# Ledger of designs, part 1: VH-VL binders against Peptidoglycan editing factor PgeF (pgeF)

Every score and structure here is a prediction.

Target 1, 264 residues: Peptidoglycan editing factor PgeF (pgeF), of Synechocystis sp. (p74606)
Amino acid sequence: MTMGDDLWGWQNINGSPYLTCALLAPWPHAFFTRAFYPQLPEQLITYLDPQGKAFRVKQVHGDVTLTATEIGQTPLAPDSTHPPADGIISDAPHQGVWVASADCTPVLIGDLIGKRVAAIHAGWRGTKARIVPKTIDKFLALGSELKDLRVALGPAIAGEVYQVDPWVALEVGQSVQAVQKLATEEQQWDHLSTMVNPPVLPDAEPEKYRLDVRRINQLQLLELGFAQEQIAVAPHCTFQMEELFFSYRRTHTKEVQWSGIVSY
Structure headers, positions and changes below count from the first letter of each chain, unless a header shows other numbers; Kabat numbers aren't used for antibody chains.
F, E and O stand for the ipSAE by ESMFold2-Fast, ESMFold2 and OpenDDE, each averaged over both directions (binder to target, target to binder). V2 = 0.75 x the mean of E and O + 0.25 x the DockQ between their complexes.
Where letters were taken out, [cut] stands.
Atom coordinates printed by the task and the answers are left out, and those that the model quotes come from them; centres of patches stay.

## First folded at step 1 (VH-VL)

Design b02 (framework fv_burosumab)
Fold by ESMFold2-Fast, scan of step 1:
Parts: sequence; C-alpha cells; structure tokens
Structure b02 (fold): chain C 264 residues (1-264), chain A 123 residues (1-123), chain B 106 residues (1-106)
Amino acid sequence: as target 1 above (264 residues)
Amino acid sequence: QVQLVQSGAEVKKPGASVKVSCKASGYTFTSYYMHWVRQAPGQGLEWMGIINPSGDYTSNAQKFQGRVTMTRDTSTSTVYMELSSLRSEDTAVYYCARGHLRYFDWSDAFDIWGQGTMVTVSS
Amino acid sequence: AIQLTQSPSSLSASVGDRVTITCRASQGISSYLVWYQQKPGKAPKLLIYDASSLESGVPSRFSGSGSGTDFTLTISSLQPEDFATYYCQQFNEYPTFGPGTKVDIK
C-alpha cells in the first residue's frame, strides 16, 4: 500500500468513470475524468447535488481564493464571465465549488464542523505562492478549526514525469518553510532530493529536474499542523493515465477535467 | 478604465539605485500578477520579473538576481521595481505590465502596459 | 531558456498588402505564444494571445496561427497605422521575447 491508495475509489455514471476520496465522504464530491468532457460545472453538479449551484472562477495561476459571495462581488476578468481567482470557499448550503486541471493539482477541502467546502487549483505557480496555506488561513478566519478540515490532493502530473527547469523546482521547493530556512541553495537542493518521499527527483537530462507538486502541497499542509490522517494524496498521474485524464504536458491542448465538492 | 501610470524619468549615476513606481486603477489590483519588462534604446524587449497578486512572492530573470526587488503597496494600488548597482547598460525604458487571464497552466500575456519610465545611467 | 527567432528582421510593405511574420521557438511551447505591436515611443500593445486569440479592440485584419514551435502573425490588409515593430513572446516557461520584426512603409 502506498500513500493514499486505500482512500481513493472509482465510481461510474453511465459508463463514465470518476474518482472519489474517503476523507471527503461527508460531502458530494468528484474528481471527474476526461470521459465527462466537454461538460462544465453547471452540468456536472447535477451528478452530485441536483439542487446545487455551481461556482467557478477564471483561473490565473495566482494565490487568490474567493468565497461564493465574493465571486458575485468581484469584477469579471477581461474576456471572461468569471472573476479571477484560483480557489473558492463555500459560504452557504448546496454550493458546488469547482476547479479545472490538466496536470495542476486539484485540491478539495471539507470542514466537518463548519460545513464549508473549498476547491483550489494548485499548479506550480500557485503552489509556489502558497495558495493552499492561504486558503486554510481563510477557513480559519471564517471560523473553521484546523482539526476539523479534511484535504484531498487529486489527480495531477506525477513527480516521476514532470520535467522542469532548476529554477522552477527550487522556487517551488522554497515555498516549504523547512527548505526556505536552510542557509544555502545547495542545502535546499539536498533536502528536497533526499527527504522521505522527495518532491524533487533527478532527471537524466542535464540541468533538468522532476518535480512533485502534490508532495510540495502536502508538505505545506503538514507544516500548518495538519495530521497525516487529515490529508489524502491521489496516486493517479494525469500524464501517465492517458485514457482517464487530459494532460497539458502530454498533448499541449486546452481540454480539462473538473473537480468539485458541494456543501450541505 | 483600466490603467497603469508610471513615475517620471530618472537620471542616475553608475552604482546608484532607482525605484520605479506603477500605479494601477480601474480593476481589482490584488487579483493580478504584475510584470516588469525593459527596453534599451533601439533594442528589443527584455523580461525582468514578476510579482504575485498578494505581493509576497517574486521571481526574476537570472541576469537581475540580487539586483532587482519588486514590491506591492495595496493601500495605494502601486507596484514598485527597484534596480540597484546601476550600470550604463541599464539605460532603458522600464515598463510595468499586467498579466492577462487566459492560460490554465501558466501566467498569461501582458494585456495592459504602463507608459514606460526612461532610466538613464550616466556620469 | 526558450529562445525565439523572428523572420524577417524587417520588411517594407505598402498599404493594402498582406504581411506575414513568423516566430520560431527553440522548443515546443504549445499555444503559449503572444504577439505585440510597438509603435515608436510607445508601450507595446497586445494583439494576439494564446497563439490565435484576438485581443478585444484589435482590428480583425490581425490574425495568429501555429502551435508547437512555428507561429505566424498575419495582417491581411496593411493600414497606415500598422507600420510598427512586432514582437512574439512565450509563456511556456519564464517569459522571453523574439528580437522583433520591423514593418516599414515601402
């Protein structure tokens, strides 16, 4: 058993597979596969909560998370019908919050006591900017307690195949406080490549590395004081599981799959 | 209307520092990445770096490492770029530019540009 | 670092001409390519983003095409206000610009 294997299960609707996580069982939720393309959140929510309202944003690879109410109060992005942000937190029942991905990490969160949910789009830029910790801070500001939160890091490009430039690997790695505090970049590289389940892997190509963005997000959550049992990390790779997921790195196309969670 | 207004022209001595301001109006300042791009007289465009919406993260082109500092002041909707240890080859027009909102994998094109600030480095 | 090459470096054209400018990337950048127009003494203006998407307010005579490593900017019927330098730029990694193509009056 590797980390997360027992927590993740395949479901099916009309022959189309989607993924769920046991840690999020209290909430209707799904990490949808490419089989649901080109359905948008407004259609997909009917599979989770027929009475639900879907909320989504114009993803900009930033570090901003909006509540459902704030989405209605925020000016629209240019050439878009949605405001710019990369995370959404519910603030009423029957609100489905959604993020799109094709390699970036979709993060779904639920609050067992406060009843709010969130969806976050965490690519390497958002991860570097600590969007997940910032979203957790927003949960706490809204009245949630850390011990009540459950976090699932969904299908994303795996570290074993995500080739990046050294500066990307180092800067994303530096978002982890234990790494940032090290005196030299040489020490930071050593830590990132030799720690348990290292987020930075060697690459055969000179001056290239492989980066595990999900692992970096997990490390950020652990640094906030999350227990390991509160976090589920999907073992699924969007690049390698071609029949199930779109992957920008693999195809260089704009098709995405959606992940969402609905408050109750 | 969406607008970026930069500070006026600067003349500096070699070894000095310059701090260029870029004031945003007409949009939610804290929702957009901001970039800095320079252009030496008669030359092409050169990307310098980026600052995130909340202002707590920056990334700079390798050639400016250790010399460029980018900051945000959300109370005045202003972003700043400070370049230290100025050399004659730093003589250029410096532009701030807002990140466009299209790409799902990377930060996007520069859709709104400041008017530019001429920085001249001379004895 | 991704290097961008533009061709031609300069061209002379007349009003009404079809103008084609190419941009080539040293490695695959999918559709993460942007085109700008820069007039003397002015800031660059966004024309095309995501290789082929026309920015709002830009005349329809401008179009972009291409994917991977080869990209083209086309001006279908050159107007007097189109005499400018045109730059391509990629966002697949940290941004880099092409060297520019100057479009001069014939």
Scores: ipSAE 0.012, ipTM 0.463, lowest interface PAE 8.9, mean pLDDT 88

Design b03 (framework fv_burosumab)
Fold by ESMFold2-Fast, scan of step 1:
Structure b03 (fold): chain C 264 residues (1-264), chain A 122 residues (1-122), chain B 106 residues (1-106)
Amino acid sequence: as target 1 above (264 residues)
Amino acid sequence: QVQLVQSGAEVKKPGASVKVSCKASGYTFTTYYMHWVRQAPGQGLEWMGIINPYGGSTSNAQKFQGRVTMTRDTSTSTVYMELSSLRSEDTAVYYCARSGDYYESSGPFDYWGQGTMVTVSS
Amino acid sequence: AIQLTQSPSSLSASVGDRVTITCRASQDISSALVWYQQKPGKAPKLLIYDASSLESGVPSRFSGSGSGTDFTLTISSLQPEDFATYYCQQYNSYLTFGPGTKVDIK
């Protein structure tokens, strides 16, 4: 067992498994598995909080996070019933905030003192655009303190199997300030591939790399001043765990699982 | 085998409505989104809207809002697209096409119906 | 809305030729780009998704490349059955089709 396995536990509803994280124990939350498809957040929230209201957005792989109130005030995405964004922060009790994934990293956050929660969809595009740091900035602007935040990076495609083009690996890596400040791209590649738990791994295929998007998000959080004990990274790979998770990279079908957290 | 089979060709007068059907088979009807795409003679492809067969919720392209209605019948695994207030510019082949739920993003379309020609003329 | 442009709008080629078609997006769409083939009188057929992934059953002479705003579809050795119109489509935000590129017999 790895240290990450101590924080992550399987639960069941009517024989269907879902994942929880001990760092988020104060809040009803779940990283749901494929077993719950095709249920949407409006149905899934009843498993977490019967009084809860579900909030979701039109995910566009960007860097915008909206509060629950702002969702009601933001123009709908064209041809959609939801506004465009990739993160949601609660601003009242009994609000469930939800993101969908099938390889991209679902990030759930709770504030122990301020009691607000967030859900973020962090694929490689959003990670490159620093959606997680921008969401943390929004928590701070709303009155949260960094020391009170707890972050869980859920099931996503693992670095060991996520083959990408060089420019994707480099541009996502450059979102980390320690990398961006290096003078040359050669130095940036070296740093990304040789650091402790490197986010960029070599691939057997020439001119390809493997990218650990969860590790990049973890590095961004550490740069903001988070302690490692405030961050949980799931050991689960959506690509490799076929019985439990949908994976776009594996099947090229667009079925998703949902992850959510409810404020109180 | 996954198949999408559409209703036959229609000829309508300006101002009329047309309702095109698309019957799905070979997969679980409620687990994939269905889209409608049209193509005027000799022109390119134009997206019209999407329906979720599970709940029946829809989202339509701004150009067609107010004129297009999408529905489904889960007992027959069929989706319908009704276009009202027809104009000569609506003359086109209308396709249904299947996509997965990619974070509410549309496409790629892995299976298409054969198309339904709708001709609008006086 | 994200606009897609294709070049050339049409081309003439012979069997055995290498054919290259370009698609350009008005803003960064990462790898969220699909290529379709449409033969006269038929529905479009999926060829390439995620910019470079070959759809099952599609011949290996078809390949896709590119990311961000510039994308290319290549047919390494054109066959008689490849004379068709080719469309790109993005799914990064909504759904937008390119205007198409017609590949005709020389």
Scores: ipSAE 0.012, ipTM 0.444, lowest interface PAE 8.3, mean pLDDT 88

Design b04 (framework fv_burosumab)
Fold by ESMFold2-Fast, scan of step 1:
Structure b04 (fold): chain C 264 residues (1-264), chain A 126 residues (1-126), chain B 106 residues (1-106)
Amino acid sequence: as target 1 above (264 residues)
Amino acid sequence: QVQLVQSGAEVKKPGASVKVSCKASGYTFTNYYMHWVRQAPGQGLEWMGIISPSGGETSNAQKFQGRVTMTRDTSTSTVYMELSSLRSEDTAVYYCARAPIEYSSSGDYYYGMDVWGQGTMVTVSS
Amino acid sequence: AIQLTQSPSSLSASVGDRVTITCRASQGIRSALVWYQQKPGKAPKLLIYYASSLESGVPSRFSGSGSGTDFTLTISSLQPEDFATYYCQQFDSYPTFGPGTKVDIK
């Protein structure tokens, strides 16, 4: 494993490891590992809350977040039993909200005062479309205050290994307001590559870049006014930690791990 | 050659602050993390925290949160560790230590502390 | 926080002896364990990383083994320069050190 953040801890159920974050301690939650495959949210929630009801969506790499109530009111995606969306916010107690990942960033959020929780699937497309800021806006519209929110960005493909085309790196980078405001694409590339903890890294292959999607999401949250102490970024890479996580970039297979959080 | 050179011994009164420096040479300063580890006389090693010289990001052991501040200056390839509100129990040799981060084919990471500074004795007494 | 214990806390040995030091973790740490040697008045020196990998420049008489919670450092034929304190350290989470094992002259 990478050098730990003191916020992240490994737990175990019958020999199978899962990850938790101290910022989310008030809520039953987990970033489950591949050891739990092929269990689905409806089974996994029993490890977190025996009274809990699991909510999930058909992930489409978009920017839509639904409340648990809205899930029941939204038409199903084609060939699916779930409506299309990439985030879920609870709106009652004992609701578990879940997202699947195999490289995309699972984001879990809790409201210390309002008691609502959220799970977001943030791949590069969703990050470009600002799904995390849009979900924060939805929290605020529901009565949450920014100062009460705690955000954990879980295991995902690390910037050091996420090779992308230039247009992907630039378009995802442009989702950050400080970048978008720069006059030229040359200035945007320079900023993304030279800022503190840069989200765009050089690649050995010509005309390729490496992209840190979790860092872009962190920058979006900081621009909204979050304090650094409200945000936890997992040091775990799904591509490099083969024994613990599925990775689409590594295998191009459909197996996923689930991350979830339960309201009270 | 790779070398970490620390500032000289300090004698401080209880309640004061101390700032220890660690100057790196012989390698690319921003490609390695830097740990701070202390050792009280006759006692074992105690990890205090880590800094990324590249970004300036830090993580500290819970015991030192609120009292320790780690910083770096990339122009001089120097890291600093400042410990405030000193107590007699803080009397120790303070070490900086370099750690590489390497990715293996299995996805594992290695960050053993391969190069250490010579240590800085900090004595806290009245 | 992951706790490490070392056994024995100290031992006395003669040149040429086989010395074994154990390190036990309070929970599974896979192979995320490092061994250091520290001589009086000096900074620690890295000996073994990933439980069993010998650091470049370290004599082959040093070896490490183990995984999960139980680890050992072995010195196959103790030399005069090996009298020191040995520490294990884990990196499965935030770094923690064992309390050390002192190897003294008999």
Scores: ipSAE 0.000, ipTM 0.374, lowest interface PAE 17.1, mean pLDDT 87

Design b05 (framework fv_burosumab)
Fold by ESMFold2-Fast, scan of step 1:
Structure b05 (fold): chain C 264 residues (1-264), chain A 123 residues (1-123), chain B 106 residues (1-106)
Amino acid sequence: as target 1 above (264 residues)
Amino acid sequence: QVQLVQSGAEVKKPGASVKVSCKASGYTFTEYYMHWVRQAPGQGLEWMGIINPSEGSTSNAQKFQGRVTMTRDTSTSTVYMELSSLRSEDTAVYYCARVYTGYDLGEWAFDIWGQGTMVTVSS
Amino acid sequence: AIQLTQSPSSLSASVGDRVTITCRASQGISNALVWYQQKPGKAPKLLIYDASNLESGVPSRFSGSGSGTDFTLTISSLQPEDFATYYCQQFNTYPTFGPGTKVDIK
């Protein structure tokens, strides 16, 4: 369900809902819902830019981001028509970059001045490996400035329901520099569970925790020097909003929704 | 071996209904969408609709709305296409064809086709 | 609906010839274009997907190119088994097919 956020708004195409973020208003973009399944990025891009070309990758839950040009230069993954990666950055106009999710965090980024865009698939493994900071480094290497970037963390499994083993919570939490610098794991647990908007929540089941992956990604961005106003975090939970989103944790099926953004 | 095997030829009178089956084997039935495509004698290919075998949800081409019904039976890995109120222009070979679904498998290319079912509508 | 046109509607060629078939969409479809081969009495066979990607098991003499509205299927050196009808298909919206191009023996 929507939590009343001024940055996030519902739109419709022929009665099918999709989500947009005001922070990304300069770019055609969407976080599509399950209503658009089984349409692929090549079909969905025409709702955003009829002249656009869609780019996607074989998502492997890693930390690699490719430019649109690099996708054409990279060997295909086995039994796939796409190279292995979990992020894409545009490097020309009319390029739509896309990621699939069903609980993992789709991250869409735009550069207000350089006009390049990116889409990132950030599950817990990619978040632990710091794919979002690595993608930001790639933006900077291409000429973007941090102050010009706008980041939206879309619908994903919410911390309130994402039950994980302790080692997952700790290792993902350690991807935050403020946490990693603490001397003991006991201090790291304390920090992750007591800080403002803690990314690690208690679970009723002994030796389990609940993890807010979107919050960890937000913390990584703040550490890079992003202002809070440059980052939008969706209040929508894919697990709890079953009428709107697929969730692997809920059903263990392979249906996904797509999120994309188009350069100009 | 991955294959789609369709039911045999049908001869129907105008106004009747026909139900064509397509039995999948050699792969996980619920991991691929099934589409229906027809071809009138000497003509090109015409898309009719799609079914998600996992959830049973369907979408049909505007031309066939109200006349086509697609269903599936997961216990037999079989998809059905029923076309009602048959007319002579419905005489065609009807094909089922699969499409990869979802997570890192999505392609809207018909990679495996059934052998086709000839439906003749005559009085 | 998105309309696809194919050119030529038919052609005659000899073994060893280079054959090109064009597919044009009534509106932009990005790279959402697929090519099929159909022989008489048989179901269509997938050749090319996403405009330019060769399906596994399809001979390398087949290639696809294009984006947006204009697409081409090329057979670099026609073989006897290549005489067939070729169809393009878009998947930018619900699927529509081109009218087909028949490749006959000269």
Scores: ipSAE 0.015, ipTM 0.458, lowest interface PAE 7.3, mean pLDDT 88

Design b06 (framework fv_burosumab; at its last look DockQ between E and O 0.01; V2 from the best seeds 0.00; counts 0 for: pae E 20.8 > 2, placed apart)
Fold by ESMFold2-Fast, scan of step 1:
Structure b06 (fold): chain C 264 residues (1-264), chain A 125 residues (1-125), chain B 106 residues (1-106)
Amino acid sequence: as target 1 above (264 residues)
Amino acid sequence: QVQLVQSGAEVKKPGASVKVSCKASGYTFTSYHMHWVRQAPGQGLEWMGIINPRGGSTSNAQKFQGRVTMTRDTSTSTVYMELSSLRSEDTAVYYCARGKYSSGWYRPHDAFDIWGQGTMVTVSS
Amino acid sequence: AIQLTQSPSSLSASVGDRVTITCRASQDISSALVWYQQKPGKAPKLLIYDASSLESGVPSRFSGSGSGTDFTLTISSLQPEDFATYYCQQFNSYHTFGPGTKVDIK
């Protein structure tokens, strides 16, 4: 238990742990751990909804979110059976939407009234390109209300260990409108490193920084008008919690864990 | 009878703002999405954005982001569209239009089944 | 953004003629297409929704067909009151309108 973090809970199935978030309690959902590898969304959905159909995309670290219907309308990615995108929104009941991660932030969203759900793969590239705000705008265009949305930012590489080049930290930070509007890059660096819960931390290695991608996504959501209580940020680090999560930064291997949520 | 009644014609100078109203009657105001569509003289239809009257959340077409603000007043069943920093190319008839919505669908059927009569906004010096 | 094109831009026809208007989408929109009729000085009127569903109160001479990227509006026997501009609209991703097709008397 960390102070103030009472939204996240561990569950087990067949002895394998997975994570859930109280903000998403109305929807069957899970942030699955490495214990479920190599099961794919088509198998994993049976733990959440026996009637559910799984939807997934070929993740390309971009800013495109497709509805379940649009997945069927979009040409397949090269050498893939899925279209290129990094987010999915449901548009019917019993649709499970899934994203894979090994350090990038899996974002799960539910609409309390409109009942649609979404899953987003938000690495630093997608975060820089504002995939989460773009997905929220797509919810609103479909008729959702901002006040009815609940967002969970799941296990990802933590800021305290995510070493990046300065240009990465700055460009991702500039995706936040409050940062972008500052007159100089010096003011932008100062703001990113001194604000409450700063998304950019100093690194022991000269000319390197540590970047909190989940914090940047949280700031983007707050700028859209989300209340703090509509957003849950997982305290779990994929790099540091080796027994529970795959981490590309740690191993440079392609194994992933899946996170998904099912509409009703 | 289901009806949308819009405010009267406006003449504005470049740089001004205009606020057009659209009053709904004959149905449950908060159960249907409202859209704004404009049409420049002799030109086609252009979608501006959507508002959900239930909570007031909006999504605007990229061309109008930063200049358009849509709001609603549930006590009077009225939707408003305010366009700022007016230019001569904003001269158009502005329509409110109801989205065809079924509570059984996860997305609205956004055929626009009921339209306001239109409000002519002229921007001239 | 999904772009819609209409063909022809304008046409001339006589009462009793069969008129066809096409709408093409820049990408697959399934059946998420709507047709409107607009007469001079009036707001548009809904004719067809979901590509082929006739709106209540619209004469049966109007019909819609198509799916994916290619859609057609057909007026089987043109009447005097049908001289108007016709617009298609997609709702698959946000909302965009085609440029319109003007149907004029020959």
Scores: ipSAE 0.594, ipTM 0.839, lowest interface PAE 2.2, mean pLDDT 92
Fold by OpenDDE, look of step 2:
Structure b06 (fold): chain C 264 residues (1-264), chain A 125 residues (1-125), chain B 106 residues (1-106)
Amino acid sequence: as target 1 above (264 residues)
Amino acid sequence: QVQLVQSGAEVKKPGASVKVSCKASGYTFTSYHMHWVRQAPGQGLEWMGIINPRGGSTSNAQKFQGRVTMTRDTSTSTVYMELSSLRSEDTAVYYCARGKYSSGWYRPHDAFDIWGQGTMVTVSS
Amino acid sequence: AIQLTQSPSSLSASVGDRVTITCRASQDISSALVWYQQKPGKAPKLLIYDASSLESGVPSRFSGSGSGTDFTLTISSLQPEDFATYYCQQFNSYHTFGPGTKVDIK
């Protein structure tokens, strides 16, 4: 048994499956599937905490994380009922924080001691911008300790099937500090493609690459000092598991599944 | 052995509140969710709510929202259920029950494998 | 809310009899179904979980089957200590219990 696959389990609500992670067992949480579409966090929260209040933001593939309090204080995005951001941190009990995704990486975080939870939308742009590390910094600023945090990277498009342009792979790869400090791009490519569980792989097309965004996020977390045991990476691919997940890459539709976690 | 021991019988007037305790022993208290279930005399079972002893998060049945409060004391491995604004129809035996599948996985709802002995709460008319 | 019904509401049987109790859900609950035994003045006792899994310590004469909306508890050979009320419970959407089935001695 290894840390990873055995941390992930399926649950059901009214016959519809959703995914949970053992690392986040202390908190009501869910990586919901397409079966719950088109329900919104305001409805989904009732399955996790009927007393909970749902928080979500207008996701813009950026690097901004807001607290629940800040959400109420931040100007709304144009033509939206929510402020622009891609991460949310709770700051009181019974707050369910939510992000929507198809192929992008949904990240849920729980603090065992500080009680704060977070949901982060980490696409390749947000990942490049280091949204997860920035969110962790915000946790620390709010009084959390790194050792108390548990992170789950949910279903997303797998590296095996996520074809990207070379510059995307490199720029996202360079968001890992160990990669960025290498002297040449050649060295960077070598590192990204030859490390254990490499986040970048060649593609059959000569000018394309495969990118594992979840792996990049994991590497970013490890660089911050996270232990491997603190991080769970879902093996589930939104592109390949069409019966369970939406994938924009697959269908070019805008359906999403929601991932949420509730504070206590 | 694993067991749940509840507080003694209560007699209350309508409009009053009652607080029932459930002390757990024989297992890791914070690793299992605790549920409250009641049973009116000669009637069936009714789920009231769930509490996560680790953090204290709760989820109540809609019927009891605003009237039930579940808390826990990790130092004594005790869960509490307080029901306010008591009515005659609240007369029942109240049980605490441990959720079976909580060890290492989040599963808010599951079978109840360990039960308290029950606490009779009588609300006089 | 998911409603459960049980059939029959009560039955009389003799020691050694095969007893079958049915539980029906108002909607699909997958395998999120539990069976309890309750004797007068006692707390319920878990018999079957996940529709068909036998709880540790429960005699093998008890078995559960079913999925979706229809479930069955079977006692292959009724014993004197099995006279009690049996409840089904779903946990697919919060928790609800069946009305119970009382098994009396014939």
Scores: ipSAE 0.000, ipTM 0.476, lowest interface PAE 14.0, mean pLDDT 93
Fold by ESMFold2, look of step 2:
Formats: sequence, structure tokens, C-alpha cells
Structure b06 (fold): chain C 264 residues (1-264), chain A 125 residues (1-125), chain B 106 residues (1-106)
Amino acid sequence: as target 1 above (264 residues)
Amino acid sequence: QVQLVQSGAEVKKPGASVKVSCKASGYTFTSYHMHWVRQAPGQGLEWMGIINPRGGSTSNAQKFQGRVTMTRDTSTSTVYMELSSLRSEDTAVYYCARGKYSSGWYRPHDAFDIWGQGTMVTVSS
Amino acid sequence: AIQLTQSPSSLSASVGDRVTITCRASQDISSALVWYQQKPGKAPKLLIYDASSLESGVPSRFSGSGSGTDFTLTISSLQPEDFATYYCQQFNSYHTFGPGTKVDIK
């Protein structure tokens, strides 16, 4: 498709806005805004699928993705009613898979042919550990084909405002294998800073950089063989758009928005 | 009539490779996953891997990672399994088997409802 | 990987007997369990899928039951043609087979 900037559509429920992506049109889905707080996935799914069951995990900023079945088989995280993971893949119809975010990238995935869907919480630690490629590998192991997958990278903190230490920028950048294979750090920094739509940007403060985690995840997907038209990246910044999103970087509070997608 | 017809028996030396073919007929080849299963003489069944013929995506059992290559040719409705670095314990009958449900369905892993006749591969010095 | 065990490993029974074969999974696999029959020199034959669903053309004396970790294949009245080895297989996470149960007719 040639649906560049118009892939993202605002929807409304009783005055509360949420975002949808045209690549995921076959599935009920949403990137909800702060306007839906404090509703949880068990309530939010009713807006998407009246027959749906909500699945969620205790997010730990790791690289583990569980199937809906595996969630019921995995020991609970300490002080939680949910198992530890940062991604969920559906394995039956009418399953809603959900992740919470406040700056980290919510990733929603649909398989046009296999019908399974996924939700991933991709912060910088999970991105460094390649949670998105690992989840794609899990789709393939379950019988999906790469050409049938559609991926939406939702609202997150934008690279232009996400200040990080140099080692964070470099180590997350090295999760792109084309970067990791370069012989020197100087070559790696140069590549990360000068490519088209660079994921690493300069910062006015000495010894700081800015990191576009969504762009890194996009690069990881392209490297796996995804076509550009299979990937949509939301332009929305959770830090800058205070009226619409919670941001941990902005307030240092733990309020979140939810993003989810439902299988059929 | 749905059937899977495999290539003939092979005798190989340790260290060689073998490539077994499985030709499908009587159904839409690209709509169903194909599996490979082997059975050593007098032993049980062992799953080796799966290929989706539509796009050629594969996943192998961990035991065979790095030694098994699966490919397909959609123009001839044929799946191939190549096992490299053969050793005596690879002596077995190798079966192709079709997954019961269409590959576009929500159960990509399922029962195997159609089996090839088997291909005996003997590895001896 | 999910391990499957089968009990007994072999048995002998008379024609007309009720035969029960058990398959146990190392973890909950819901109903993702399959039963095959294999006769010497032949490819396996699908008997039961999804733990309890009888495959078309399979005699009604065969039945499957169970969910979770414990599954049973039952032959209600053993016939001479039921001499074979019976395998369970799970598909909850990739595929694994049980070690088989050999059924000999007395």
C-alpha cells in the first residue's frame, strides 16, 4: 500500500479518542489514549469484541513472548496475578492480547492468513534483546509466513525527545545486525547517526544522545525481510502529546494506556 | 485422491547428505503445512520439522537445527528435506505428512492426516 | 520440550477385551493430543485428533478421552486387526510423540 501518513485514524467512544491503524483493519484493535484510564483490558475488550477474552502479562521489560495458552501454564510474577512476559500471541479466536505503555513502544501484529495476533511491549531493554524479532520467529514456528504479517508500532516517546546515555544508544543500536557487524564503534555510531531517518540523534547536553526506539524496531523488522508497506510507525509522541498520553519520562508516575488487538 | 509419494530408498556413508522428495497430489499444495517425521528401525516416531509451502517458511526441531534444510517447488507440488552430516543413528524411515487443517487456519500445528509411504535412509560405512 | 509417556509399554489381550492405553504429558496441553495406529512396515494412521474426535473411517470401537495432562485411548472390543503399536502425539508446542504402546493379541 501507498498509505504513508494516513495509515493512522482517530476513533471516538463517547468523547474519548483512540487510534487505529489501516494495516490492522481486518482485526478489532486499538491504541487507547489516557482518556480511557483507569479502565483495564477486561473492560476495554468489550469495545472491540463482545465475545472476546482479554489476555495480559506482568511486563518486566524483557524479551519473552507467551501464547495465550502458555499464559495459563506460566508461574505468576512476584506480587502479581499475571505471569512475567512482554509479549503475547493469540492461539484461538476471540482472544484479545494487550500491553500497557507510557513511552515504551506498543507493537500490534496481525497474520492475514493464519489469523493469530500479537501485542508486544518494546522498551529499550526489550528492543536491545530483540523481543520483536523473537516474536516474529515464534509466529513462523507456529506456521505463519512473513509476507502475511502486518505490524503497527504505536504511540511512544519520540526519538527527538528521548535523551539517553551513550551506552544505551549504542547497545540498542547494535541490536540491528547490520550495525553490530561493523568493525568499530566509530563506524557503528556513524551508521546509526547518518542513515536515512537516523535512530540516533544528537543532544545539546554533552555525553547524551537521543534514541528513536520505534525506528530501531522498524530497522529490525526490515532486516528480517519485511517490506516497508508491512510496517506502520505511529508519528505520535507520548511525551509531547500530554493531552492524549501518559508518559513516564514526563511525570515519573506509573499511569499507563493500553493497546490491544483481537483475533477471530 | 489425496496422496503423498516419496522418493526411493537411499544408502549413504557417514558425513554425506541425503535429499528426500515428497510429491503431493489431489489437493491444493500451498494450503496445508507439510511435516517430516522419522522412525529408526524398531523405534518410535520423531518429529523433524514443518514447512509452509505457500511461502517456504520452515521451523525445525532443535535436535536437527543446522542439519536439516526443507524446500519446496510449487510448480511441481513437491517438498524436499535434506539432512546433512549423516551419522549411523540417522538410519531411519523418513515420512512426509500433511497437517490436517489448512495452513491459513488458527491451528498451524495439528494432527497429520495424510502420510507418505516412507523413504528408508541407511547410513553405514 | 513437552514430554509424553505412555502406559503400558506393551500388553497382550484377548479378542473381545476392553483395552485402555494411557498417555501423560509433562505439562498441561489442553486437548492438543492425537492418537495414531501403526502396523509393521506401514505409515502411521490417524485414529483420534483433539483428544476425543474420531477420524473418518476409523471403527467406532476406538475412543479417546482426557484433557490437561492425562489422556486415554480405549478399544472397547479388541479385534484381531488391532495388533499394532499405538502412539500419542501432542501439538500444544511444536510436536512430540509418546514412546508407543505395543498391543499383542493373545
Scores: ipSAE 0.000, ipTM 0.399, lowest interface PAE 20.8, mean pLDDT 90
ESMFold2 (binder alone), look of step 2: mean pLDDT 92; pTM 0.945

